# VHH binders against p49116: the designs that were tried, part 87

Target 1, 238 residues: p49116
Amino acid sequence: EGPLLSDTHVTFKLTMPSPMPEYLNVHYICESASRLLFLSMHWARSIPAFQALGQDCNTSLVRACWNELFTLGLAQCAQVMSLSTILAAIVNHLQNSIQEDKLSGDRIKQVMEHIWKLQEFCNSMAKLDIDGYEYAYLKAIVLFSPDHPGLTSTSQIEKFQEKAQMELQDYVQKTYSEDTYRLARILVRLPALRLMSSNITEELFFTGLIGNVSIDSIIPYILKMETAEYNGQITGAS
Short names: E, the ipSAE of ESMFold2; O, the ipSAE of OpenDDE; V2, 0.75 times the mean of E and O plus 0.25 times the DockQ between their complexes.

## First folded at step 5 (VHH)

Design w12 (framework vhh_ozoralizumab_d1)
Fold by ESMFold2-Fast, scan of step 5:
Structure w12 (fold): chain B 238 residues (1-238), chain A 121 residues (1-121)
Amino acid sequence: as target 1 above (238 residues)
Amino acid sequence: EVQLVESGGGLVQPGGSLRLSCAASGFTFSDYWMYWVRQAPGKGLEWVSEINSGGSSTKYPDSVKGRFTISRDNAKNTLYLQMNSLRPEDTAVYYCARSPLSEEWLKGDYRGQGTLVTVSS
C-alpha cells in the first residue's frame, strides 16, 4: 500500500527542560532522557504498521529495542541535549572516582566502555551528517526487527523491516545520488547499537526521576496510555 | 529491580538514639558508595552521610558530624545509620541512596520509600 512512514514521522523535536542548570544533576539528566524515551515511544505508536501488529506484539518489540531507539535518539538530538557536555562530566567523575574508590574497578571499566561506544556511535553519525529522513528509517529498521526471541508475527515484522529498508534505499539514492556507497556506510553502523547494554543505559540516564521503576515495566504503561489518548481524540471524549 | 528498603525510624526523645537500616537488592551492593539523605517537612533533600564501597571512608556535614555514624555490611547487603544525641531539627524522613555518577548530582541516584524519624517529647 502506501509508504511505511509519512512526513509526520520524520519530524522528531525534543523539548529540553529549561533552563539547563549551571551544574549537571541527576534530575536534569533523567528528565531529559525521559522526554527523549517518551518521544521515541510516541513516535513508534504513531506508525500505522506498528499499530496493525497489535498491543502485545507492540509491547514485545519496544521492550526488545528501546535501548537501540533511545541511542539513535541520543545521536539525532545530541546538539539540542548538549550530550557531549553530559558525557564529558560523567567521564570526569569516573576518572576522579578511580582515585577515591567510589565504584569497583570492574564497574567503572564497564560504564566507561559503554560511554566510549556511545561517543563513537554519535560521532560516526555526526560525521556522516545523517538527516531526519535517514534517522526515521533507521529507527523503523530497528523497531521492526524480527529476530528478537519470543516474538510472534515475525513474518509481518520482517515485511515491515524490508519495507523500511527499501524506502531508505530509495530516499538515499534520490537525495544523495552522487554518493553511491552512502547507504552501505549508514547500515554498517546499526550493529553497534546491539553492543550497548540496556542496563548501563538505564543506570546512566534513567536513575533518579524514575528511580526503582524499570524501563521494561514502564513500556506497556506508556503504550497503553498512548492508545487510550488516541481513541479519546477519535470519539471526541477529550 | 533495584530496591532499597529503610527501617528503624520512630518517635524518640531529644538526646535519644536510633539506628536505621537499609536492605539493598537488585544490584551489586559492594560496588557502590552509599548515602543517607533526609527530608524534613516543607524542606528539600539534605545529605547526611556517605560511605565508600569498602566501608573504609565516611563523610558527614557539620550538622550531624560527631552525632551520626554510617556503616555497611556488604555480606548482608545492608547499610546502617547510627544516630546519637538526636535533636528536634533531626525530624525528617530518612532515605537510603545509591551513589550517583557525578558529585554535583543529588546524593543518590536510587532511593527507597524512607523511614520517618520524629524527635519530640
Scores: ipSAE 0.000, ipTM 0.184, lowest interface PAE 12.2, mean pLDDT 81

Design w13 (framework vhh_ozoralizumab_d1)
Fold by ESMFold2-Fast, scan of step 5:
Structure w13 (fold): chain B 238 residues (1-238), chain A 121 residues (1-121)
Amino acid sequence: as target 1 above (238 residues)
Amino acid sequence: EVQLVESGGGLVQPGGSLRLSCAASGFTFSDYWMYWVRQAPGKGLEWVSEINSGGSSTKYPDSVKGRFTISRDNAKNTLYLQMNSLRPEDTAVYYCARSPLSEEYLKGDYRGQGTLVTVSS
């Protein structure tokens, strides 16, 4: 009966590994990305509407949309992560590899296209100056997508997505009353998230995972993690 | 846990043929582009062939065009490399890979243990 999201769901604070290395490396990138992924899944778990769908549906939804949630998180936390610096370094390395004929051109071009799409998305969100409330509701719209294959309870998921859309509209109209077309500019950015390959995201950001486990395989365990265990993973403290 | 296991290497005479296989597990094989990469003694990694997820598109460098054929069986999670008209300069350890990037940037990529191909008399 209440709003879909509370003020606690608007707070989204990434704690970066410390100290920041003098030179970027795969371990630092993977640790940073893992913290963002854990933060994103914990955020989803805390939503009462999400909990109401049940464990099997929750797992299926997050498996289907983790890349979209993660990408929104990258955009939201881009400054904290120095994401533009990381992506620029990767692109420069890949361009040099192609020019020297050291590696396959076609796959590297596909990976570079993915990075450029990611940069374009993050730049568009930054240019729109998306706030914390808007990010929270965009993540909710993505999370409660009824159109992924294999989902059960699709009518209930659709109702939660519609509620997220309605609450975002109400917020934007009240907060940015002078910008009549702001909501439209924000929403037309969302389809681009589905064009980004989860496999390429995993290759770029999660190559350093111990045991070479897939994101798909760890999702159920993260979703079942206790709050104390989750806090330990996010901060590395106990 | 991602695993790639190469097999089929061995000693062959110049002009001979070999078929390499790569058994993939721990990921959805049909979703990934796949590669064969080789490392000759004392040299760096060299891309040999690539194939898209569905098997409809393949690419080769000029050094192996017309002699090597990459293929895949998504039902068996297996990647193949048919090597014909082998030359002494094809002598190398051959690796199956999900990404050609890891030796330069993405360390810990999903490359297997490799299989040795020796072309000599």
Scores: ipSAE 0.012, ipTM 0.272, lowest interface PAE 9.1, mean pLDDT 82

Design w14 (framework vhh_ozoralizumab_d1; at its last look DockQ between E and O 0.01; V2 from the best seeds 0.00; counts 0 for: pae E 8.9 > 2, placed apart)
Fold by ESMFold2, look of step 6:
Structure w14 (fold): chain B 238 residues (1-238), chain A 121 residues (1-121)
Amino acid sequence: as target 1 above (238 residues)
Amino acid sequence: EVQLVESGGGLVQPGGSLRLSCAASGFTFSDYWMYWVRQAPGKGLEWVSEINSGGSSTKYPDSVKGRFTISRDNAKNTLYLQMNSLRPEDTAVYYCARSPLSEELLKGDYRGQGTLVTVSS
């Protein structure tokens, strides 16, 4: 009954806060990350197959996979965001936290390993030259994951994921017909997403939120926002 | 045009209980997940409860789990928080909200004026 995604779902344009400050701070990093999060949620909400699942199922899906969607967004927007500069600023801040006894050495090592994995993931995606269509289908495959615990409607979710996989296969086969192994190289990047810690992602990018709130607790609000509110959050314009 | 009006706060002894109410207007209340957040003196905002649009699912942080109960009446556009076994550390201004996010990260109205709860011997 038609394609899972249309051309409107390929567009994924992140607008950064301007101007970029000389010294990056928690507010700039958190605003930049929040814009990406809102853009990713708006993208997911715009998919007719996603809308068909209903609000509670939508929330459950996004709560289960938001970190994977966010990480794909970081990779897709890494140059626009100057992600390497942001991560370097975070590393510098972590070193200062040791001097102030705010973090243990074990926690610092854990967070630094996460940063390294994130950088390597983004670099690998850039080296593969993943295009906007491929990113859209990868995000759809991640979004419609039936394997997450606690989901309802898993049969329908699985059908949507299979459709995303088939459409990605058809796209890659047609667009990169001389590159027989491109689909396989792209798909083997996905398991790394499941290893990214949502807890550490929150610490790295969202420390400006209310101290006890997790991103999964704000998902229902973000999914319910009107288009005008989305534009205000994504662009920073009011 | 969106309005959230909290009520039911007051002074209570440790171990006591209070029931907070929030009257909602200017939006389709039954379509929104709703939250209670609180701000203790000199502290930032803290999320304390969540309820989905139909009222079938609730969540709480460990700090209040088992003591607080969120509920809603969609026919009356009203959100509730039943607070039991109150402790001095529960002293705060309590806000009814459509989002647990701080105003620094969201532009626009997301919470009401608040109602003060004081737990003191």
Scores: ipSAE 0.011, ipTM 0.363, lowest interface PAE 8.9, mean pLDDT 83
Fold by OpenDDE, look of step 6:
Structure w14 (fold): chain B 238 residues (1-238), chain A 121 residues (1-121)
Amino acid sequence: as target 1 above (238 residues)
Amino acid sequence: EVQLVESGGGLVQPGGSLRLSCAASGFTFSDYWMYWVRQAPGKGLEWVSEINSGGSSTKYPDSVKGRFTISRDNAKNTLYLQMNSLRPEDTAVYYCARSPLSEELLKGDYRGQGTLVTVSS
């Protein structure tokens, strides 16, 4: 049995909408987020082990972990996306809502905490200077998580996760031999992803585009999307 | 009532400098990322500068990077834009804004009335 990931799975290039608007807008944010989501799903689909689980299991896995994958993607593509600017926009919007008494205190707290967690996670990943291989393996570990409710083939999923972990370990040992505890520092960041609310993420990044449609509901469609269709959306959506 | 009042605009020759100010009131200024935006005649709104709430982080588009400097004094509820090496293409109405989103900027309380900067020989 070959490796779980290959060099082809390391490439994770997000193409932003072009041209960039002279002034930020909600559509641009949502489109950028959507592209990242699609890229993340397409990446998962490109893994042979993922395909081997079957369509139903694949869909269930992605439904369970899309927020984590998306968040890892945000961290990885933070510079390209100008994530700080996007988050600032969201924060200011929230502040405006507060000033207008449009949100409950509890809701404000929840959203602000979520943004904080997201910022901290992305900053922590930047500080660690996570490379493309490490991101790929981390995504795989997150993707092949057997501990989500309602999953089938959990033994197989666990096996794939273990394989991802082992390959990451080997890579880190080989590439960062002088940093004995790098693996541990990287892996210890993963729990933070589980603290992130998928609902809040969806609201922050996708509300302007998908309206009342949930990410959960469109995941099967994304996973069935052909590469050509995906590319067409990238080139057509400006 | 939210108010943003820009000042400091005027006529300047190419290569010249101006310093814009924005006086903010009616909201907690220190809680907001603030922005300068501009609108040239016949053009849309253009973002020209960003500063975080504390003033420790700033961002510029390539069009003004190295020439413009945004700063803020939270104690005075004032936003500043130092503009150096001005070019004719910098001619525009400059607005102080408390939103980076065009959808919000259309609302009257998210930006000021603006100050005109004209760069001409």
Scores: ipSAE 0.544, ipTM 0.810, lowest interface PAE 1.0, mean pLDDT 92
Fold by ESMFold2-Fast, scan of step 5:
Structure w14 (fold): chain B 238 residues (1-238), chain A 121 residues (1-121)
Amino acid sequence: as target 1 above (238 residues)
Amino acid sequence: EVQLVESGGGLVQPGGSLRLSCAASGFTFSDYWMYWVRQAPGKGLEWVSEINSGGSSTKYPDSVKGRFTISRDNAKNTLYLQMNSLRPEDTAVYYCARSPLSEELLKGDYRGQGTLVTVSS
């Protein structure tokens, strides 16, 4: 079989809403986050191995891991997003919400801890200078996670995850041959992604989503759009 | 090519009723959740209804709950919005949409051209 990822899967280019407003607002943050989420799901849909699992499995996988993919995307696109500026604006908004007694102190502490964990993750990835190939394989490793509850085809998912791990190892060994422990340093970053609450990520970045719908409810829509277009082409339908 | 074509808008008196239709083409309509969103003059987009792919589950904001009913006919690739007890504040362009995503993403191929509903005497 060929490689899990091709060079086309390494390319991950986020197009930001333009122009950036003088004062950051919920609408701009939500649009930026929505674009990154859409790009992340489009990236996943473009992987032949992912398509081979079928639409039900695809939906279940992305519902389980969208927060991990999104967080990796935030780290990868931190510069183009001016993520530090966005997080500072969110922190300022939260501090004002405490002052106005709009949120409980316990809830705000939980949200602030989430932001600190996110900042720590993004800073660690930046310090490691993770490249585009490494990000692509890390995204593939979290996408093909066989251990989420309710998944079918877990043996095939595990096979694809192992293939992603092997290809990452081959890449790192060849590209960073002088750094014997680089792969280990990269892989130990991944467990932190599972400690981050998807509900808090949704609250922070998707508050401006039209219809007050959950990310869970829109995932099938995004994936079905790509699947319908692809299946139409394969079956000869227009 | 994805197309959504809304129809059924018009001028109606307060307390009246209208039924909007949306003809979908270029995609497998029965696979998608569908939405109605509206934009009043000088205002942003407002979600007014959602329906799941099979038509068994619907949701509405409090502003239209009990007055509006969303439905679909998957055999005809058509989405409907039955609007009863119309109020002047319901005056808006109504859009059929495949996605409740952010306004910028929704302006892509995810909504139609809209149909104007004017509630006035």
Scores: ipSAE 0.330, ipTM 0.615, lowest interface PAE 2.4, mean pLDDT 86
ESMFold2 (binder alone), look of step 6: mean pLDDT 82; pTM 0.834

Design w15 (framework vhh_ozoralizumab_d1)
Fold by ESMFold2-Fast, scan of step 5:
Structure w15 (fold): chain B 238 residues (1-238), chain A 121 residues (1-121)
Amino acid sequence: as target 1 above (238 residues)
Amino acid sequence: EVQLVESGGGLVQPGGSLRLSCAASGFTFSDYWMYWVRQAPGKGLEWVSEINSGGSSTKYPDSVKGRFTISRDNAKNTLYLQMNSLRPEDTAVYYCARSPLSEEFYKGDYRGQGTLVTVSS
């Protein structure tokens, strides 16, 4: 009973590091990405249905889908982050690294292909003009994915995913009644998130942050943080 | 206001030692990777050393490896460079920086005024 998501779950406010440097650097990129990651995990843990699955299931779900949540967050916060500027700076750095033989051509090609897939995804979401309610439900659909290996409580996860899908459908049909195929256009964007390599996302956005520790390793600690600690990390407060 | 102030440079004979300091203010020093870079007369910027935010990881180019040691005191917001076995080719203005070493990322981030190190007899 009751909705899966409340109006509070629609609010997704990213606070950027300040000041923005004239030329982007790895620290600024990593700090911006970390704030988005913390905001995304705080968002997930605030959902009562998510909490009801228990700590072990919560950790397994977020480990399986953090990259999909992060990518949706990049698309949602693209303007606030000046994401196009960040990606252009990364591309410029990679192109210069090829010319100076500082990085292998094969690795650079993989990273460039990842950036192009990310840009295509963000552009598709922007063209669809996805609103805050739609992003919240898309994140919920991704979060409550029952098909990841090693998950327990898969039947309950599937029920929460179906509930997210139904609530998204109800919202879109009510709000965008004139656009019969909007929901279908939105949902067909989701499979592309599974093509985003979490390893390449770590390399692009998190290289200078966690001292060579993987995102997978820090997820349990982030999920256990108190609300005040989450807010401190999101705002950059000491 | 972000500020980096280098000190400790001077004239030293070949084989001598110097310790450079960089006093940081206006940002949370403990959150940033820090770098030493140098510029020899008539040359471009050259990377000298890097240190992670916690001080547990350091890296050096072969030209200074084994002779220079980067360290930091996060309680004092201070970065250090211990330079031993100095050579004439180490003569340069030394800068501390909080940005990556590549030209495209280095420009426009906060770089201090520098401190001159001259190695000569």
Scores: ipSAE 0.000, ipTM 0.127, lowest interface PAE 14.4, mean pLDDT 80

Design w16 (framework vhh_ozoralizumab_d1)
Fold by ESMFold2-Fast, scan of step 5:
Structure w16 (fold): chain B 238 residues (1-238), chain A 121 residues (1-121)
Amino acid sequence: as target 1 above (238 residues)
Amino acid sequence: EVQLVESGGGLVQPGGSLRLSCAASGFTFSDYWMYWVRQAPGKGLEWVSEINSGGSSTKYPDSVKGRFTISRDNAKNTLYLQMNSLRPEDTAVYYCARSPLSEEFWKGDYRGQGTLVTVSS
């Protein structure tokens, strides 16, 4: 009954806080990341198939996959965000903290490993030159994952995931007709997303969020936002 | 809402001992690494101990190593700091924290209001 995604679901435009400060700070990083998270959740909410699953399923699904969606969004928006500059600043801070014994070396190691995994993922996506249609379908494959614990309607979720996979295949075969291995190269990147810690992502990008709330706790609220209220968050209007 | 509430601070003589407690709520305590940090009047935050989520791995800076012991009870959502052989330079407000704290790049706002430890003869 029509495609899973429309052309409106391919457009993914992140509006960054302006101007970028001369020296990166936690506030700028958190604001940028929050805009990307809100954009990602609004994107998911706009999909008719997602809406059809119902509010309880939608909340459970996004709680399970927000880190994967966010990481795909970081890769897609890496240039707009100057992500390499943000990650380099964090790495420099962590290296200085090791030298001064101000922070735990074991915790710093875990965070450094996470940053390196994130950098490798973003670099692999850039090297593959993933386009906007491919990102939209990869996000849909991640969103409609039937294998997360505690999910209901898993049969319907699996059908939507299969539809996303089929539409991605059709797109890639049509658009990159002479590269018979492109789809396989793209899909083998996805398992790496599940190895990334959502707790470390939260610590890196969402530290200092008002009210000391977790991403998990705000997901139901964001999913219920009116379009006007949501647009205010994305554009930075208070 | 993440809440951390410290207790157990007080006045103690040099060479004495104190045990600090931190009651955690609003998050799955057993999933997080936890820290004790301190701040002397007019000085910055100083990290003093860490513990992994399961309690099997701990780390300390040289300033407190061998004197302080961090531990946790995941069933009670409580973090502890056992402080032995206390010195005047240990005088500070002690905070428990869910993440490392930094004024520049790593501002973890998941810390309690603190408990005052005064080491004085």
Scores: ipSAE 0.000, ipTM 0.177, lowest interface PAE 13.9, mean pLDDT 81

Design w17 (framework vhh_ozoralizumab_d1)
Fold by ESMFold2-Fast, scan of step 5:
Structure w17 (fold): chain B 238 residues (1-238), chain A 121 residues (1-121)
Amino acid sequence: as target 1 above (238 residues)
Amino acid sequence: EVQLVESGGGLVQPGGSLRLSCAASGFTFSDYWMYWVRQAPGKGLEWVSEINSGGSSTKYPDSVKGRFTISRDNAKNTLYLQMNSLRPEDTAVYYCARSPLSEEFFKGDYRGQGTLVTVSS
């Protein structure tokens, strides 16, 4: 058939809660992260190939890869989110808390290692100057991953992933014709996404939800939302 | 759906003992590190113990080391804190937490409703 992604799938515009508070708080971070998560899920459900897999497969795919999609979204929206400022503040707080023996060192060290991995990933993407088309195809490659345990329709998912890879290759060859190794530099960044803990991502960005609802439990409901509800979540409208 | 419910608090004399429980639901308890944190009247949150997902590793600050013991029963989705040789300074609301990071820095709700421990003669 036609292309896997259209120009409408390249547009990825995060609307932040404004203004950023003078002092960071979990509600601001959670709201910002939730908007990004909802935007990412709305992006995925808008893809005809994704819709064609059916509701059960869609839910399984997003449950398996939401952390990878979210991390790519953090990298893509890092500037609009002031992500480096947020992560630096968290690191400073954690280092001071460990030094003053106010908080446990063992788990917090794991959290700091996760933040370091996230910073390194976002820095590598920024250094490569990844554009909107490249981000859209990278998100499609991680979305259509056939190798997650428990998936059905794996042959069809694999074909969609291959189509995403082919279209990314075609785009990069046409747009960055002078940079022969650009595609390779981009693709070698992707395995790092699977080494990042979804549990630690949830602790850092969705702490405001952990007393009520886990990310895993909300995924099916977000994917079933009507377009108006999706738009409300993306813009923060009630 | 994620819920943490603390219980077992009460009034005890100095030198006494008390056992706190935390019933966890809505998540795979055995996958998470768990913590006890406390807040004394008019003071901020203080970490008092941690335990890894399997229960094999625990850590305590000097203020409670040797007196408090954290443990867990993954089959029952329950976290425990055994408190011995209690002191008036241990008077606080005790919270079960899945992550202690956000409450002090981000003022988020990452803990249950707490259970009050009063150490008084």
Scores: ipSAE 0.005, ipTM 0.283, lowest interface PAE 10.1, mean pLDDT 82

Design w18 (framework vhh_ozoralizumab_d1)
Fold by ESMFold2-Fast, scan of step 5:
Structure w18 (fold): chain B 238 residues (1-238), chain A 121 residues (1-121)
Amino acid sequence: as target 1 above (238 residues)
Amino acid sequence: EVQLVESGGGLVQPGGSLRLSCAASGFTFSDYWMYWVRQAPGKGLEWVSEINSGGSSTKYPDSVKGRFTISRDNAKNTLYLQMNSLRPEDTAVYYCARSPLSEEFIKGDYRGQGTLVTVSS
């Protein structure tokens, strides 16, 4: 069999909404996040191994891991997105909400802790200088996770995850041959993704996306989109 | 365990300059994006600068862009804010932080005690 991922799966180019507003607003943040989400799902759909699992399994996997994929995408695209500026704008909005007594202190604390964990993750990835190949394999490892409740075909999923792990190991050992512990430092970052609340991610980045529907409910629709429809979502063209 | 200690504030005339410092300890400083936030008397917290872990990328709001410069020395675990062309409206307590967030509902160890900057003739 050939490799799990090809060079085309390493390319991960986020096109930001233009122009960036003078003051960041919810619409710009939501559109930026939506483009990243669509890019991430399109990336997953393009993997032959993922397609081979079948539509129902594909939907279940992405529903289980979209927050992990999205967070890896935020880290990978942090500079393109000006993520730190987006997070600062969100924080400013939350601080104004508490001053006006529109949001509870407990909720603010939960959201603030989530933002801090997100910054910690992105900072760790930036310090490690994770490259495009490493990001592609990390995304594949979280995508082909066999341990989510309710999954079928877990043996096949586990096989693809192991293949992703082996190919990442081969890549890192060859490319960063003098850094014996690099792979270990990279892999220990992944458990933190499971601790991030998908509900808080949804509230921070996807407020107002498609009315009152959840990301979980739109995943089957996004996965069934034709290429033209997908391109329309990321460019805003009809 | 995490400690952030600001210094360098003081009285300065409009148009003057000040350099703030923040000494960080209790965490791997070089792993974290760092921020300066300020609070003017009777106002809420305002984000004023941001720097990535390596120091290669910085961000500023329009209110201070072109006047303030954030920098860091990872070998010394120190964050800096160079403030030029100071205005009376820059009068505030300046905090360094590991997050652009207010520490009001979080542990105080994510933000320092602050340093007062007064811009007055």
Scores: ipSAE 0.000, ipTM 0.121, lowest interface PAE 16.3, mean pLDDT 80

Design w19 (framework vhh_ozoralizumab_d1)
Fold by ESMFold2-Fast, scan of step 5:
Structure w19 (fold): chain B 238 residues (1-238), chain A 121 residues (1-121)
Amino acid sequence: as target 1 above (238 residues)
Amino acid sequence: EVQLVESGGGLVQPGGSLRLSCAASGFTFSDYWMYWVRQAPGKGLEWVSEINSGGSSTKYPDSVKGRFTISRDNAKNTLYLQMNSLRPEDTAVYYCARSPLSEEFLRGDYRGQGTLVTVSS
């Protein structure tokens, strides 16, 4: 019983590296993206329902949906992150790569199409003026997706997703009572997240940090490190 | 053929104002986010402002926040930049840019002639 998410799960505060360099570079972009990714994983780990599924299920869920969570985070934090400035810097880097014959035209096209899809998604979310509660529930709907291959506890995951959907509906109906179709407009945005290539997201935002190591391969370590760090703070504080 | 044509630049005194315009053609203007970018002599491209497809969301870097206002008229396929309280460091060629960025944008649109803004006494 009780709500799936508490007010603490609505708070999503991204702290950017400081100072912002005069000219953006790969290190700054990767550090900013890493902070958002870690914040997103910390957010997921803090949900009691998520913890209740167990470590193996938690790892499988986040491996399946990290790109969707990250993209929702980019949309939510677009202003704090100066996402448009970061995307402009990436485009400038791609232009330099073309001039130096370091990257193929086919690869540039794939990356540019991904940037287009990302901007289209963020644009649609901004147009809808999605609030913090709505973002929290959308992230929960994405996180508790029972339809990924290889998942265990599928019925429990589905129940948590349904709970997230119901709580989002209750929130929207109460808060935006005059906009009968707002929930439908919000929910039809979600399928676009699955059109985003996780490989290209990784290339754009994490390539300078991770090299050839995939986000998928480091997820178990990030989740475990988060738990150990939290326990250390609790025991140290007492 | 995608075309973006900037206008409205000129010489202005510090503290003055200018309004830049960008006429868009060859694509459905109302479907795209639009940007203003600038390039000072001898420097790289600097992003100046963005606006979403409907005009409800705008963003600015700290260097121009509170002084510049981006707007759009989708019926006229035109993007605007209202520049107030201009400073000598705002001197640059200003370019209109479309999102998504194509190869034309990388070599054509933002590398086009642009419109020169000179802030000088």
Scores: ipSAE 0.000, ipTM 0.094, lowest interface PAE 16.1, mean pLDDT 79

